# Ledger of designs, part 5: VHH binders against Type II methyltransferase M.MthZI (mthZIM)

Target 1, 355 residues: Type II methyltransferase M.MthZI (mthZIM), of Methanothermobacter thermautotrophicus (Methanobacterium thermoformicicum) (p29568)
Amino acid sequence: MKTTHRIYFKNSADMNELKDKSINLVVTSPPYPMVEIWDRLFSELNPKIEETLIDEEDGLRSYNLMHEELEKVWHEVDRVTAPGGVVIINIGDATRKIGKKFQLYPNHVRTIDFFFDRGYQVLPFIIWRKQSNKPTKFMGSGMLPPNAYVTHEHEYILIFRKEGPRQFKTEEERKLRRESAYFWEERNQWFSDVWTDLTGVSQRLNHKNLRKRAAAYPFELAYRLINMYSIMGDWVLDPFLGTGTTMIAAACAGRNSIGYELDHNFKDLIESRINETLKLSNEIVMRRINDHIEFIREKNGKYYSENYKFKVTTRQEQDIRLYYPRTYKKIKNNEFEFFYQEVNPKKERQSKLNI

## First folded at step 20 (VHH; from l2 with S52N)

Design m5
Fold by ESMFold2 at other seeds, look of step 23:
Structure m5 (fold): chain B 355 residues (1-355), chain A 119 residues (1-119)
Amino acid sequence: as target 1 above (355 residues)
Amino acid sequence: EVQLVESGGGLVQAGGSLRLFCAASGFTFSDYYMEWLRQAPGKRREWVAYINEGGYTDYADSVKDRFTISRDNAKNTVSLQMNSLKPEDTAIYFCAADWGTWRTPFDYWGQGTQVTVSS
């Protein structure tokens, strides 16, 4: 098996490199309208936004203009998403004072409306409650009613499906689907509508200047979603690639990927992270296997993995097949191919003797 | 106290056969993977074969088709039938057990039994 990973450094409001209906899964986090760190980016896209924020102090108008910029990208996402494809958008609402008025700007509502109005099914979505020590700065009147404000500590992982449930019609597709199954205990953890076990801010980055615009979400968030809503060999798109987290997660999960990033300064950082994927994927696959083996020893299951002969909880887990990338090559500037090796029980028995 | 005790080692001419045994006590034998490992003089330890709790077996390429691992859960024993022995099979053979985890230490080890294959 191999996967392909492409990066385009341009505004994703134009994704003409991608054919209609070519993408199986979108996992992304856009710049958040009305969150101050993104004001400069939005104002560069549309200078009128700066005018509405500073000169007019018109929060509603600023909010609408910022969403209009994002919706150019959402139109392209709609065009490239295949029937049965899933669009996942991590987005947070903004709490902000403009002039004398404080309010929440409900980014998730505007995003849901965009896809719902275009015929997508809105699937049960996830509230991501970040583990964070930073309280909101907007306390209002504090201990004096009625003008105090609730602390806002969560983001949304919105999940949209295009044109109904995906169908798997060829034997090759059905085989890949069965091999792409996840363990029963992973399903229980992942398919919950509230996630509180993922930290949002810190990954191991060596670039101090780019850390302020670091990954919008941790690797594990993307990895879960990719395993939950795609199969091996699928095409995953991130139109707001940033530091490359979605692409790295797709590579670790044996999916192809495409990313768009406006800021060319991310190029070296993303390529550095792509280079780290070999070790990361191997570590993750071994952890998943060992976590499962430890889990199942207490469950006394009736089924066995057909490929690896360890116990599994359900019949649907019998065909699980696990791969990790062994090597990769750079095909051309900003394009990479990963070449995978299936886990090998014999080799792993030998490796126990090295510890 | 967990014990794994190997037996059946000895001197054998090339082309001959030997059967090793490992007697286990102090744990629920039927739940464990049972393993054979070996260490030749001056060489690193080498995995030889395993048999899991369900009876599935696998072998290192160097011994495949010559060695057969088996287990008797009623007697808490695992054995290794070694056929078509070569001088390169000369080693101390160890019995080991674990839950089948990957890249983690074995839970239990035996003391080993010497196998010497003469030309």
Scores: ipSAE 0.404, ipTM 0.780, lowest interface PAE 2.6, mean pLDDT 89
Fold by ESMFold2 at other seeds, fold request of step 23:
Structure m5 (fold): chain B 355 residues (1-355), chain A 119 residues (1-119)
Amino acid sequence: as target 1 above (355 residues)
Amino acid sequence: EVQLVESGGGLVQAGGSLRLFCAASGFTFSDYYMEWLRQAPGKRREWVAYINEGGYTDYADSVKDRFTISRDNAKNTVSLQMNSLKPEDTAIYFCAADWGTWRTPFDYWGQGTQVTVSS
């Protein structure tokens, strides 16, 4: 098995490199409208936004204009998403004072409306509560009703499906689907409508001190979603690639990926992370295997993995296959291919003697 | 207190057979993978065979088709039938137990039993 990973450094409002209906899964986090760190980006895309923020102090008009810029990208996402494909958008609402008015700007509502109005099914989605030790300054009148405000401490992971459930009609597709299964305990953890166990740290791939919250979500968030909503060999798109987290997660999960990033200054960082994916993927695979084996010790499982002969909880886990990249090559500028190797239980028995 | 006690070692002529036994106590034997390892003088320890809690077995290439691992959960024993022995099989043989995890140390080890194969 191999996977392909491509990076385009351009505005994803135009994704003409991608054919219609070619993408199985989108996992992304856009710039958040009305969140102050993104004001400059939005104003560069549309100078009218700066006028509405500064000269007019019109928060609602600014909000609408910022979403209009994002909707150019969402139109391209819709075009390239295959029937049965899934679009996952991590987005937070903004609490912000413009002029003398404080309010929440409901980014998730506008995003849901865009896809819902275009016939997507809105699937049960996830409230992601980040850990934060920095309380919001927007307390309002504090202890005195009715002008106090709730503390805002979560983001959304919105999940949309295009044109009904995906079908797997060939035996080859059905086999690949079964091999792409996740463990029962992973399902229990991942398919929860509230996630509180992810901290929102920027990166852990030897690139500390990079832009933090602006780099969106942690590796584990993308990795879960890619395993939850795609099969090995699928094409995963991130139109707001940033530091490359979605691409790295796709590579670790044995999926192909495409990323768009406006800021060419991320090129060296992303390429550095691609170089480190070999090590990360192996570590992830070993952790999943060992976590499962420790879990299943305490559980009365009656099924066995056909490929690895450890216990599994359900029939659906019997065909799971786990791979890690063995080698990769650069095909051309900003395009990479990874070549995978399946884990080998026999080899791992000997390796225990070296520990 | 966990104990793994090997027995059945000895001197045997090349081409001969031996059967090793390992008696286990102090843990829930039926939940564990049971393993045989060996160490020849001057060499690093090598993995020989395992049998998982469900009875599936696997073997190092050097002993495949000559050695057979089996377990008796009622008696808390694991055994290694060694046929067609070669001088290269001369080693101290250790019984070990683990959870079947990968890249982690074996959880328990026996003291070992000597097997010597003469030419």
Scores: ipSAE 0.296, ipTM 0.741, lowest interface PAE 4.2, mean pLDDT 88
Fold by ESMFold2, fold request of step 23:
Structure m5 (fold): chain B 355 residues (1-355), chain A 119 residues (1-119)
Amino acid sequence: as target 1 above (355 residues)
Amino acid sequence: EVQLVESGGGLVQAGGSLRLFCAASGFTFSDYYMEWLRQAPGKRREWVAYINEGGYTDYADSVKDRFTISRDNAKNTVSLQMNSLKPEDTAIYFCAADWGTWRTPFDYWGQGTQVTVSS
């Protein structure tokens, strides 16, 4: 098995490299309108925004203009998303004072409206209680009513589906779907409408010099979503790639990926993380297998994995296949291919003797 | 106390057969994978075969089609039928138990039984 991973360093408001209806899953986190660290980016995209923020102190107009810039990207996302494809957007609302007025700017509402107005089905989505050391705190009048404010500490993971449930028409597609299943206990953990077990940077990756944009969601967040809403060999798109988290998660999950990133300075960091993917993916797959085996130890299950012969909880888990990249090569300046190996129960038995 | 006690080892001529047994006590035998391992003189330990709690079996390539692992949950025993023995099969054979986890230690080990295959 092989996956392909491409990076385009340009504004994703133009994704002409991608054919219509070519993408199965979008997982991304855009710049958040009205969150101060993104003001310069939005002002560079549309100089009117600086005028409305600074000269006019018009929060609502600034918010609308910022979303109009994002909507250029959402139009391209809509164009490239295949029927039955899923669009997942991690976005937080902004709390901010402009002039004399403090308010929440409801980024998730505007984003839902965009896709809902275009006929997407809004699926049950996830509230992410981000375990972070750095929430913005606007207290207002503090202890004096009625002008004090609630502390805002969560983000959204919005989930949209284009044109109804995806169809799997060939036996090859249905086989890949069955092989891409996840374990029952992973389903229990992942398909919850509130996530409280993830921080802005995973423990594993929090020692890297990550840009603030890259710390918006951890590897595990992307990895869960990719496993939940795609099958092996699918094409995953991140139009706001940052440090490459979505691409790395797609590679670890055996999916192809495409990323767009405005800031060419991310190139070396992304390439460094690509080098680390070989070790990361193997460790993740082994952890998933052992966590499952420990979980199923005390459960009276009546099904077995066809490929690995350990117990599984449901019939739908019988065909699970797990791969990790063994090697990769650079095809073009910003294009990489990963070559995979399936996990091997016999080799893992021998490996126990080295412990 | 958990015990795994191997028996049935001995001397046998090449081409012959031998059956090893492992008697288990002190744990819920029917819930465990049972394993055979071996260590030839001067060599690293080698995994030979397992049988899982449901009866599925698998074998190292070096012994496949010559060795057969089986279990008796009523007697808490696992056995290894070894046919068409070769001098290369000379080793101490160990019985082990685990939950089938990957890259983790075996939970229980026996003391081993010597198998010597003469030319």
Scores: ipSAE 0.368, ipTM 0.777, lowest interface PAE 3.4, mean pLDDT 89
Fold by ESMFold2, fold request of step 23:
Order: C-alpha cells, then sequence, then structure tokens
Structure m5 (fold): chain B 355 residues (1-355), chain A 119 residues (1-119)
C-alpha cells in the first residue's frame, strides 16, 4: 500500500488544482473570526476589517466580514467534496469586548448555516472541552449581578455530510472498508458528543520567520476524526494546513492527503514533521493493539481477529488490518509518497526479548 | 507469589525427541499467553513458540513443524514437544507468561531448563 501527500502554498479560496468531487473527507480548523490573534490575518485579507474593529468599533460588521472571507474557502470545499463525503470543521466561538460592548460571536452558528443552506446533512457533532492551563476569562461585573459572564472554554467539531450516506459498490471497496474498522472500545471513546480527554497544546516553533502560534488541534484529534470518517486510501483535505497536523495524521492512518497553506515559511516545518511520521505511526499502531489487548482481557470477547488472533468484541472487528509506513520518498517539492507494511505478530514476539 | 518451573531438560542425540514442561502457580493461568524461549551459549535469547488463552499457537521459523506447544489449564501447565532435534537447538529453555501485548516485557519468567543435543 502507498499514499500520496501534496502541499499547495497559496490561498485556499482558490483550489483550482483540485477537481470537482475529488475529496472524501475534510478535516480543518480555520482562523477564528473575532479571536484577536487572527485579526492581523483577516485585516491583511480585507483591510476594511481593521477599520471596523478599531476605527468604527463595530463588532457585528467585523464578524460578518471575517466570515465572508472564510466562506470563499467553504465554497471551494463544497465544490471538491465528493457525494457522501464528510466535512469536519473545528471552530470556536469568540468572546470579545469591542469598545464597551462585550459579547460572544457565534462562529459555529454561521458555519453551520453555510453548509446547512447548501443541502449538507448536519451530523451529530462534538463539543471539545480543551482543558488548558490558562483559559481566557471575561468575568464582567464579577460577583455582582446581573452583568457577570459565563466562562467559555469549549470549541466545536462540526460534522457535515454531502448528499447522504456514502456507498461502497465494489467488493474491493467493501473489503477495504472492513479492514479499516476500529475497535469497539475506540468507537465508544471517539463517537461521543463531548470530548474532554484531549488538551489544546502550544507548539514552539524554531523557525524565526514563522508566527508564534499553537497548532490548531493536537494530532490525536485529527487521527480520531480521520479513522472515524474515512477508509484507507481515501483523500483527506485540509485547506488551512498550518503546521501539518492533519497531513501527518492522514499518513499515520493510511490515507492520502492534500493541504493548503498561505504562508510558505511553514514548508520546512511540515517537511520535518513528515519525516517523523514513520516512527510516530509505528508507535501509535502498537499502542492501539496493546490498549485493545488490555481492554479485551476484562471484556472477555466472543470473537477473534482473523488476521492477528487476539480477541475482539464484535464481528465487525474480525477483519481489521493495521499498517504503518515503512518508508517515504519525496517525489518533488511539496509532494511525498509513503509506503506501508502490515504489522507482523511473529516479529513482535521476538521484539519482546529486546526489552 | 508467581512461579514458573520448567522441567524435562536433558541430554539427547541429534534426531531425538524431548518434552519440556512448565508448572505455573500464583496467577490466573487460563487468562495468560504462555511462551517458550531459549538462550544458546554466548547468544541472546530467542523466542520459540507461544500458545494464547484460546489455544492458538505460533512458532519461530527455526522450529516450526518440529516443535509443538500445548497447555493444560486444569493443571496449570504448558509443554513443548521437541522432535527431530538438532545441535543448534542446544540451549537453556525458559517458560514465560504475558498478556499478549506487543513489544512489552514478559510478565513472568521461569528459571530455565537445559537442553543439550549431541552430534
Amino acid sequence: as target 1 above (355 residues)
Amino acid sequence: EVQLVESGGGLVQAGGSLRLFCAASGFTFSDYYMEWLRQAPGKRREWVAYINEGGYTDYADSVKDRFTISRDNAKNTVSLQMNSLKPEDTAIYFCAADWGTWRTPFDYWGQGTQVTVSS
């Protein structure tokens, strides 16, 4: 098995490199309207935004203009998404004071409205509680009613599906789907409408030309979503690639990927992370296997993996196959191919003696 | 207290057979993978065979079709039938137990029993 990973350094408001209906899954987090760290980016895209924020102190107009910029990208996402494809957008609402007026700016509402109005099915989505060390707080009048405010500490993982459930029409596709299954306990953990077990992380960047920004979400978040909503060999798109987290997660999960990133200075960082994928994916796959073996010991499962002979909980887990990339090569600037190997139970027994 | 005690080792001529036993106590034997390993003089330990809790077995390529691992959950024993023995099978043979996890240490080890195969 082989996967392909491409990076385009340009504004994703124009994704003309991608054919209509060519993408199976989108996993992304855009710049968040009305969150101050993104003001500069939005103002560079539309200078009117700076005027509305500072000179006019017009929060509603600023919010609308920022979303109009994002909607250029969402139009391209809609164009490239295949029937039955899934679009996943991690986005947080912004709490912010403009002039003397404080309010929440409901980014998730505007985003849902965009896709719902265009015929997408809004699927049950996830509230992500980002248990960080230093949450932003606006207290208002503190202990004095009625002008105090609730602390806002969650983000959304919005999930949209285009044109109904995806169909798997060939025997090869159905086999690949069965081999792409996840364990029952992973399903229970991942398909929950509230996630509290993932923290937001800051990533220190060594390259002096880059802005000091955290990755939008941790690797585990992208990895779960990719396994939940795609099969091996699918094409995953991130129109706001950033530090490359979605692409690395896709490679670890045996999916192809495409990313767009406006800032060309991210190139070296992303390439460095691509190199680290080989070790990361192997460690993740072994951990998933061991976590399952520990889980199933207490569960006393009724079925066995056809390929690996450990117990599994359900019949749907019997055909699971697990792969990790063994090597990769750079095809040309901004394009990479990974080559995979299936886990080998015999080799893993010998490896226990090295510990 | 967990114990794994191997027995059945000895001196045997090439082409001969030998059966090793491992008696286990102090843990829920039927829930564990049971393993045989060996260490030849001057060499590092080598995995030989395992039998999981459900009775599935697998073998190192060097012993496949010559060795047979089996277990008796009623007596808490695992055995290794060794046929068509070769001088390179000379080693200390260890019984081990683990949960079947990959790339993790074995949970329990026996002290080993010597098998010597003469040319």
Scores: ipSAE 0.239, ipTM 0.703, lowest interface PAE 4.5, mean pLDDT 89

Design m5
Fold by ESMFold2, look of step 22:
Structure m5 (fold): chain B 355 residues (1-355), chain A 119 residues (1-119)
Amino acid sequence: as target 1 above (355 residues)
Amino acid sequence: EVQLVESGGGLVQAGGSLRLFCAASGFTFSDYYMEWLRQAPGKRREWVAYINEGGYTDYADSVKDRFTISRDNAKNTVSLQMNSLKPEDTAIYFCAADWGTWRTPFDYWGQGTQVTVSS
C-alpha cells in the first residue's frame, strides 16, 4: 500500500489542478471572518474590507464581504467533492466591537447557509469546547445587568454531505471499507456532538513570519475526522492547509491528500513535519491497539479480530486492518509518497521481549 | 502470590517428543493470554507460541507444525507438545502470561524448564 500527498502554494479560490468530483473528504479550518488576526489577509484579498472596518465602521458589511471571499473557495470545494463526499469545516464565531457596537458575528450560520442552500445534507455536527483563560474576554458591564456578555469559548466542526450516502459498489471497495473500521469505544468517544478533550494548538514556531498562523487544530482532531468519514485510499482535501496538520493526519491514516496554502513560507515547516511523522507513525497505531486491548479486558466481548485475534466488541470490527507508514519518497518539489507496513502479530510478540 | 511453574523438561534424542506443562495460580487464568518463550545458550529470548483466552493459537515459524500449545482453564494449566525435536530446540522454556496488549511487558513469568535435544 502507498498514498500520495500534494501541496499547491496558491489561493484555493481557484483549484484548477483538481478534477470535478475527485475528492472524498474535505477537512479544513478557514481564516475566521471578523477575527482580528485575519483582517489583513481578508483586506489583501479585497481592499474594500479595510474601508468597511475602519472608515465606515460597518461590521455587518465587513462580515458579508469576508464571507464572500470564503465562498469563492466553497464553490471550488463543491465542484471537486464527489457524490456522497463529506465536507468538514472547523469554524468559530467572532465576538468583536466595531465602533461603539459589540456583537457576535455568526460565521457558522453563514457557512451552513452556503452548503444547505446548495443541496447539501447538514449532518449532526460537533461543538468543540476550547476553554480559554485569556485576559481578552468581552465582559460588557461585568456584574451589572443587562449589558454583560457570556464568554464565547467554543468552535464548530460543521459536517456536510453531498448528494446522499456514499455507495460502495465493488467488492474491493467494500473490503477496504470493512478494513477501515474503527473500534467501538473509539466510535463512542469520537461520535459525540460535544468535544471537550482536545485543546487548541499552542505552537512555538522558529519562523517569525509564521507565529500568527499556527495550526488551527491539533493532529488528533484531524485524525479522528479522517477516520470517521473516509476509508483507506480516499482523497482528503484541505484548501487552507497551514502547517499541514490535515495532510499529516491523512498520511498516518492511510489516505491520500491534497492541500492548498497561500503562503509559500509554510513549505519548510510542512516538510519538517512530514519527516517527523515517520518517527512517530508506528506509535500512533500501537497506541490505538493497546488502548483497545485495555478497554476490551473489561468487557464480555463475543467477537474476535480475524486478522489479529484480540477481542472486539462488534461484528463490524472483525476485519480491521492496521497499517503505518514506514518510508516515504519525494516525487516532486511538493509531492510525497508514503509506503506502508501492516502490523505483524508475530513480530509484536517478539518485540515484547527485553533482549 | 502469582506463580507460573513449568515442568516436563529434560533430555531427549533428536526426533523425539516432550510435553511441557505450566501450572498457574494467583490470577484469573481464563482471562489471560498464555505464552511459551525460549532462550538457547548465547542467544536472545525467542517467542514460541501463544494461546489467547478464546483458544486461538499462533506459533513462531521455526516450530510451526511440530509444536502444539493448549490450555485447560479448569485446571489453570497450559501445555506445549513438542514433536520432531531438533538440537536447535535446546533451550530454557518459559511460561508467560499477559493481558493481550502488544509491545508492553509480559505480566507474569515462570522460572523456566530446561529442554536438551541430543544428536
Scores: ipSAE 0.370, ipTM 0.765, lowest interface PAE 3.7, mean pLDDT 88
Fold by ESMFold2 at other seeds, fold request of step 23:
Structure m5 (fold): chain B 355 residues (1-355), chain A 119 residues (1-119)
Amino acid sequence: as target 1 above (355 residues)
Amino acid sequence: EVQLVESGGGLVQAGGSLRLFCAASGFTFSDYYMEWLRQAPGKRREWVAYINEGGYTDYADSVKDRFTISRDNAKNTVSLQMNSLKPEDTAIYFCAADWGTWRTPFDYWGQGTQVTVSS
């Protein structure tokens, strides 16, 4: 098995490199409107935004203009998404004081409205509750009612589907779908509408050219979503690629990917992450296998994996096939091919002697 | 306490056969994978065969079609039938048990039994 991964360093408001209806899954996190670290990026995209933020102190108008910039990208996402395709957007609302007025700017509402108005099915989405040990930014009047504020502790993982459930028409497609199954206990963990077991990543950046991307979602977040909403060989798009997390997760999951990133200075960081991740590439799938084996020892399963002969909980897990990327090559600037090896129980028995 | 006790080792002529046994106690035998390993003089330890809790078996390429692993859950024993023995099969043979996890140490080991195949 082989996958292809391509990076375009340009504004994703124009994704002319991609054909209509060519993408099976979008997983992304855009710049968050009205979150202060993104103000410069939005003002560079539309200079009117600096005027409305600073000179006019007009929060609502600024919010609307920032979303208009994102909606250029969402129009392209809509064009390239195949029927039955899924669009997943990690986005947080912004809490912000403009002039003397504090409010929440409901980024998730505007994003839902965009896709809903275009006929997408809004699927049950996930509240990602980040770690609450950090200090609260906006308390308002503190202990004195009624002007105190709720602590903002979560982001959204919004999930949209284009044109109804995806169909699998050939036996080859249906086989690949069965081989792409996840374990029963992974399903129960992942398909929950509240996630509290993932923390955000901090960007330890002292590099001035990379300041525009101060936060990213963790590898595990992208990896879950890619396994949940795609099959091996699918095309995954991230129009706001950043540090490359979605591309790396797609590669580890045996999916093809395309990323767009405005800032060309991310190139070296993405390539470094690819190289370091592949040094540990088989640990990801070995962890999944061992976690499953530990889980199933307590569960009275009556089915066995056809390929690996360990117990599984359900009939749908019998055909699971697990691969990991063994190596990759750069086939031209900003394009990578990954080459895979299937896990091998026989070889892993010998490996136990080295522990 | 957990014990794995191998028996049946000894001297055998090339081309001959030998059957090893491993008696297990101190754990729920029927829930475990049972394994045979070997270490030849001056060589690294080598995996030989396993049998899982459901009876599925697999073998190292060097012994496939000559060795047969089997288990008796009523007696808590695992055995290794070794046919068409070669001088290269000379080794200490160890019985081991594990939970079936990959890339983790074997959980229990026997003390080993010597098999010597004369040329």
Scores: ipSAE 0.349, ipTM 0.758, lowest interface PAE 3.5, mean pLDDT 88

